# VHH binders against F-box only protein 17 (Fbxo17): the designs that were tried, part 6

Target 1, 286 residues: F-box only protein 17 (Fbxo17), of Mus musculus (Mouse) (q9qzm8)
Amino acid sequence: MGARPSRRQMTEARRLALTKLPPELLVQVLSHVPPRALVTRCRPVCRAWRDLVDGPSIWLLQLARDRSAEGRALYALAQRCPADADADADADGNRHDEFPFCALARFCLRAPFGRNLIHNSCGEQGFRGWEVEHGGNGWAVEKNLTLVPGAPSQTCFVTSFEWCSKRQLVDLVKEGVWQELLDSGQIEICIADWWGARENCGCIYRLRVRLLDEYENEVVKFSASPNPVLQWTERSCRQVSHVFTNFGKGIRYVSFEQYGRDTRSWVGHYGALVTHSSVRVRIRLS

## First folded at step 4 (VHH; framework vhh_lunsekimig_d3)

Design t12 (from w04 with S56D)
Fold by ESMFold2-Fast, scan of step 4:
Structure t12 (fold): chain B 286 residues (1-286), chain A 121 residues (1-121)
Amino acid sequence: as target 1 above (286 residues)
Amino acid sequence: EVQLVESGGGVVQPGGSLRLSCAASGFTFDDYALYWYRQAAGIERELIASITSGGDTNYVDSVKGRFTISRDNSENTMYLQMNSLRAEDTGLYYCAAEFTDEQWKSMYDYWGQGTLVTVSS
């Protein structure tokens, strides 16, 4: 007698002790586990853990731990969600091959607040994620020799001598911002874009950002029509930004639409440089 | 039906002045950015002056200080006042307005027919 368990055996004993906790205490313990680990490591442990991860309580506690002004406001809104809210359940309440997550779980897993919801924002992956219309010689992706603060890549899109456009549709609900949160009147949608021209070149640049309902109908829009550049001698790109607030109910998508061309009929790509496009969501602090 | 009609071109001596007009119809003039383009013989068309709906203006260096773009929203007309004209200013002058298709997927310019300016001694 008196044999001491190894650290490996102690770890296993700790796992068994956690599994035997009352649900109320188990929720508190699991609420300290990062969202991805809850889904990939904790959910498979047993049925009781799976039921907790599939429910809202753990995710509400994740939100409650953020004691910032933003976290407290989000927690108040999240408390109003139904316990069984789940966008992936079918009409009969049956869940298919996807894990059955509540809306709060998707929010925590995707972490949409403050994150750039535009994919391939600088052209670092070519035209992936963008719907493009090519005028003249079309769009090109090139190294950006102009400093753009905070850009994840030193690449940019460049237009040709005829109008080029590209767009991206952001599904806010799929990104984790559930419908009742969007309808709360406490959400701000922050958009930004960077544009310019090559040295000794000119361009015309236009930006249109639309908030769309579930049927992709326009509800609200922002348009930027800055003065054309007839010769750009500066080494920096200029930023355009806007914040959508108080946009009402029924918003689901953000359509981010860019247009540009050269001021001359030069063959090649000497038009508008666009990069570091962003759509970010935050909670309003009044 | 969108229509842009230029007028005011002609023959002028070096150092002279001309005022070009672009009369617009078929769209809400006040909401659109408008442009003057110039095409010299053997050279592609180039944007030389722009005016926003709010009245902000921009010019290529070669005409800055000599040319003035303006708009009269009450008359649906855009102007280009050209002073101190030089032989290099000879060319066909086009007014243009930018448009977006109804699906907002493509942009295009609507163009006038052009008006000829000849600066010669």
Scores: ipSAE 0.363, ipTM 0.736, lowest interface PAE 3.0, mean pLDDT 83

Design t13 (from w04 with S56Y)
Fold by ESMFold2-Fast, scan of step 4:
Structure t13 (fold): chain B 286 residues (1-286), chain A 121 residues (1-121)
Amino acid sequence: as target 1 above (286 residues)
Amino acid sequence: EVQLVESGGGVVQPGGSLRLSCAASGFTFDDYALYWYRQAAGIERELIASITSGGYTNYVDSVKGRFTISRDNSENTMYLQMNSLRAEDTGLYYCAAEFTDEQWKSMYDYWGQGTLVTVSS
């Protein structure tokens, strides 16, 4: 009787605590849940949780938790994001009214900052994701015997004796970088590519990277035209890199375009080796 | 219409010298990388020397120190000075220009018809 609390008193205390829980505490609790789990596990729980996940506030709180200099700069920009931005931004133009991806939700789900936006960067999936043009014997995918730091696979693309090209179009908004963020002047688009030749082989390599508007018109271009690697003369692995900054407003796409060929008319694939192509987005610290 | 015309080929004895010329027309010469290729009997055509629009040069090891590539943008002409010629230098020498067009999705080389160099005694 005396010292042990009664079941009735504990039930009433619990009931009163739940009744007094302010909505902002629920939002704070859910803001600790990873983005995918918010959509797949929390959203289906009840209408109140669904309304929170469908709104921008929980995603804004997710961004507030990154206390790095980059996270704080992003949070300031995210506070200016329109609440209904990209609500209907399905890649195929289809609307999913049950949970439309708002801009902040897409950013959190896609996590574009620092991620390589080039798909199949080393040819580990053949030519998937690339639009290719084949000169001579065309492109091939082979094992890369030269170590490339940070490459996700030890594979590479190799050209034949006539000019080969391949390109990939990166949709920055689809990848989670909403339009007002791109237009802020605080975004850097970092590109890199690795190129070379086989032992006792030579190549000519060219890179063109273009920033395009929503109509796919060129706004800004970077071109790399390194000196050819001549047979028995040059190192077989080199990096090209560039950072786009202050590119203005209206950018939607990055077009990443590679060109290469052998320095000789050998049948087969003895030309330019290209691998570990990358397009990454980051925020400028201020 | 892009045209490249080679001249200066001929017959020389080992240790001799020749100067090849490549006269270009139909494009903005100053902006383009230019190349000398060689095709010897029984071997594939290969790039032996290159010069960028900025004047930077590259050579295959077999011709380094013996051959010098140069360009004269005022004359729209590229040269290959060939010294200390060897029997293995015998072949057809082609000039080529790497061409870029604002409408291209791919790149193209424009080729000359070639000039014959024979090193024999």
Scores: ipSAE 0.374, ipTM 0.748, lowest interface PAE 3.5, mean pLDDT 82

Design t15 (from w04 with S50A)
Fold by ESMFold2-Fast, scan of step 4:
Structure t15 (fold): chain B 286 residues (1-286), chain A 121 residues (1-121)
Amino acid sequence: as target 1 above (286 residues)
Amino acid sequence: EVQLVESGGGVVQPGGSLRLSCAASGFTFDDYALYWYRQAAGIERELIAAITSGGSTNYVDSVKGRFTISRDNSENTMYLQMNSLRAEDTGLYYCAAEFTDEQWKSMYDYWGQGTLVTVSS
């Protein structure tokens, strides 16, 4: 509330003393601050601090502290990251990400390695995050009575008697994986999906995962087209997985596309069930 | 113009055989999954046989061992060889080809008009 004049003056003197540090020393000091605090507390202090947080040096020093094999490989690649990379610019050259200009800052803040980049992977938030196409009675979200290992929710999406589809576009650069890192040949993109049907029901299930360039042109594709299931008798879901590696340069997006329907013209939702969809990125140790 | 045309339907006695053909025009179906559906009186339309672009096949239990689905990509034609026909096999038989739109957003089937198979003594 009310500040004591001497305490306020002392706090201001401390702030002024810190702002007088040479840039090279200030980088060392700020490199010990956790990523979120750098953005929320340090960046607003003054222009010099803002410019440092928006630049790569602090973040490169933070990456250097991870001495794991993965951390060391990442650090070597991070040293080749351009300092002024506009990794979050849209097709018109506009930035629409709220994070600083530095690509390394986005990587540290978003922590994309190992994280599931698919949002609402089990339908726990209805259809949020998904672009959906409804055939017949459409998609429904229901409780999944089948155990799926590692699923964050016991819900699933279920199709109707006409083809239903849903897709999610993952912007790898917005998730923190900068373009030069994607182009390095040391990135693996790991995808997985779980599918099945209700007991004594049938389904047709299709998965298409496409790696797209900055213009959303297809560069590489994986398709899973298992034979139709005419009677599902097991109390389990099946997993489909694939790892993209050596996909070349210019990849920006992962398009994750699911398709399914019932094998019969039954009204309702007795078709393909899908859940625990994932897109994960990791570094390959050579 | 994409078209699927079924032929080979007819009237046959129990235990008899028929071969259905599905001829495609307006596209080559080398890379497409192809299906035979049946709609019998009082029963919903159901998938009875499927064949992948690579030639792998699948059947409903009621026709397994009696029906054989095949494809001839050079003739742009799919077949259903039906042996040991039963009264329960009576119905309209439809061929279908699985398609995705050019933007990979929608899946849909192209359907034939259907061919009638009647199994009666």
Scores: ipSAE 0.371, ipTM 0.746, lowest interface PAE 3.3, mean pLDDT 84

Design t16 (from w04 with S50T)
Fold by ESMFold2-Fast, scan of step 4:
Structure t16 (fold): chain B 286 residues (1-286), chain A 121 residues (1-121)
Amino acid sequence: as target 1 above (286 residues)
Amino acid sequence: EVQLVESGGGVVQPGGSLRLSCAASGFTFDDYALYWYRQAAGIERELIATITSGGSTNYVDSVKGRFTISRDNSENTMYLQMNSLRAEDTGLYYCAAEFTDEQWKSMYDYWGQGTLVTVSS
């Protein structure tokens, strides 16, 4: 990574000079400032800067700065499918969250493309972010003795002898992927999960991933029901993956749902191991 | 409501055969994974055979090649054909159907009451 400009290089005199620029030139200057600094440092300067940061022009220019094939495709889509300034607003124009910026700002600030939208994907924060159902002795979080490539932590969730389930609801719009972009037909939603069993243990594992509309109604689903791992097997960890494409209009949420149990009634946590769960969004290149 | 009823258990000599049946009411088999479990005296219940909604089967090594799981969705019945029976196959045999509660986001098995298989000389 390159060095970022030091805040100490920006003097009070430079700050005052910038406030005297015409709006068109100010937008060009501010478009070179990283997204976080636009919000935390530039927006508080004065009302005129606040109005510019709250508007779409600076953020559209931020998208234009990425000259990769992906960045150019996204910029073209942003122009063709402009983010509604009140995309999170209700029918009366009231915003439902405290995000005062346009949807393009949320995209730039959240950087959803390529990022894992599943929080706490390996249990590194216990059960934070997950809605959990505990069967038998419930879920536990343990060190994963099987190396999983690319996992941010070598921890895993493990089920008990009765069905355990956990789910996470990913709000794609709140993660920065605005509605018109989702509806464009150019977005792919990539899901993956890693599952397995302990040595000389068995498990049953199920994955259901659903694309839901704004009312949380199922529109499209992917289900994985691999053959159970039975007792007296070698330790293993296998990936399940799927890419959602051409899913139509009206998608807002991804519901990521895991289910697992032991094949025996052993007290403790000897069932399905799950880790490195992911939901990623990307733009289709053409 | 959902009900599973096992039948076909009994007493058989070593090397003999039995066919277990599991009849369902209150739901249709078409979309469900189905299981046979067994429980011997003093041993926890173990999964011995599985069949997916698509018909893919799996078995524990101790019964592989001797037992065959099958399903008849039109009759709403699952079977376990048991050949070359051994003394260690003695136990209670349970069928189970895998369900998902969409409202509560949980999974659970519906179980039959079990049928006794005794292999003795």
Scores: ipSAE 0.388, ipTM 0.758, lowest interface PAE 3.0, mean pLDDT 83

Design t20 (from w04 with N58F)
Fold by ESMFold2-Fast, scan of step 4:
Structure t20 (fold): chain B 286 residues (1-286), chain A 121 residues (1-121)
Amino acid sequence: as target 1 above (286 residues)
Amino acid sequence: EVQLVESGGGVVQPGGSLRLSCAASGFTFDDYALYWYRQAAGIERELIASITSGGSTFYVDSVKGRFTISRDNSENTMYLQMNSLRAEDTGLYYCAAEFTDEQWKSMYDYWGQGTLVTVSS
């Protein structure tokens, strides 16, 4: 109780001091504030702060702070971010259906580099986020008794005796990777999936990952069709991975598609086990 | 339109040999993975061998070294050469081709009618 009023008053005094800074210094100071706090704490302070947070300068300065070779390459690309991707560049100010901040703000807020863009990658939330097709007894979610390194949950999806499939569409632009950045030739899209079979069971597993344009037309794909798992083998889990590079211009979406079934017609869920699916984006050195 | 027709089944004594054929029509044979399944009476159908479009093969342990899967793309035909046949190899043998739908959201197999192999004295 006694400590709360003192802390609040100190914060308000600091806030008032900052609002009296010249605009050039205010931009520099605010550029050190984490992205979430810029939006949730700084933007509501006053119109001048709102206009700064809605503009590109603060976000460009944030990107400039990563002095690695990758960070410098990203900063050079960020300086070329088109005006039509930036709300502040809109002459009419009409952003009815657009993200209320510029594309650079979306990038900083979403932090897409290195993050897994697949939602519910292990089935820890059931089938949420996945478009599912159920063959036979369909998909089930179960505990994965095989340790998968780096998996956020020790759960997995398992197929039945007929083909089951599930798909997730990743919108790279919505995740913060603006179009000119995707078109730069310096972006790598890294995909991975873990698959296997239950002990004493066999499975057929297929993975198809497609890079799609803005109209959802296939531009390039990766397909993995490993040999079926032998029946009466030990419980196993194996990784498939691929890196898309030099995929050209116009890519907007990643379509991540899994297919699997049992090698036998066993009623129930004794087929392909899939977990720890991932789509990650990174910049490479040129 | 898609048809798979098995042939070559019959009655053989233990230790004998048979060659099964699967003739395909109605699709671009060269592009697809192909499978042999076996089903004994009252038992689930199981995959015993497969061959990819590139010619890579798979065999279940019970037939490895005895059975050989092959394909002839010029004749749109897949084969299963069965040697050193055992009583437990008795069953209906089905060929299947792996497909996906036009939206690439689901996969399914086209199946043949099956051919009977009986290994008995």
Scores: ipSAE 0.190, ipTM 0.635, lowest interface PAE 4.5, mean pLDDT 82

Design t21 (from w04 with N58T)
Fold by ESMFold2-Fast, scan of step 4:
Structure t21 (fold): chain B 286 residues (1-286), chain A 121 residues (1-121)
Amino acid sequence: as target 1 above (286 residues)
Amino acid sequence: EVQLVESGGGVVQPGGSLRLSCAASGFTFDDYALYWYRQAAGIERELIASITSGGSTTYVDSVKGRFTISRDNSENTMYLQMNSLRAEDTGLYYCAAEFTDEQWKSMYDYWGQGTLVTVSS
């Protein structure tokens, strides 16, 4: 239904009163408006408001309002590692996206901390968001009969009898984590995946997670190569997890790559089950 | 060119022993996971033993305690020591090596041509 049902209308009289404030006070007032409303409701009001929303001061004040330990640490980092780079600019300074706001605005709008940056983590949208390589009968999406804690959907991906793989490239800067913040040494990248086999089925499962620079060159990797499941009398899913910390400077992308196949059947989709894949970013508290 | 060549198959009495070898050429052996598969007439090929690049081993229950997989990275050779052989162990034995392509996008196995093991009384 077009408009958000709970949206409050700002009156013409209120807008007129606010436009009469000195710029310094206007920034303070607008800093209390939620990020989405700054973009959708405040930015269109006039050129002065647009210029404030497009600049960093309002967004830095947004960060200052979060009085949690994480919020305070982020604000201190934003001051020491300013988000002055254009998040959509290439090496020549050319914008590839029509995002007109500064990197701090992207952080506030995207809210990347704690959020799962993997799209379609359980196959709830089929193969959307994944680059897939199909071996044998390929990947399928099925109902997961094993309960996985915190999974947003009770679905999973399952491989056939030849190697199948799928991958997702997470652009951390596009998700709101600006380059100087990534380079600060206080960011942790937390990855997890759930894998298993069906009852009385077998599989080989491999996970490779790579941190890549701006040119998509590998800087550091984590590989999980658990022992193959050759017999499984009970359905279960096991978690693999890793935290990247102290990874240095120049990281931009996370490449999340899964590989699997059946060890027992040469028909259908009875191989590796994978679900609830995640990439999350957090700030290290000190 | 990558090649895997099996040897050591033959005819043996029940309770006897055989050692299969898989000689690899055309790649650096050390970094690869390696497998022994078995196929009897009329049934699907099944994975019976694996060894990782780090030397960790896994066996299907029917061969656990009787078969030992090992690798000699200096000789580019993988072995399967088969003890206490049973009639049910009769079949074609294949070695395989797990590979990734240069773009890390796809995995595939290189297969040997197979070696026949016959356990008969």
Scores: ipSAE 0.512, ipTM 0.805, lowest interface PAE 2.2, mean pLDDT 83

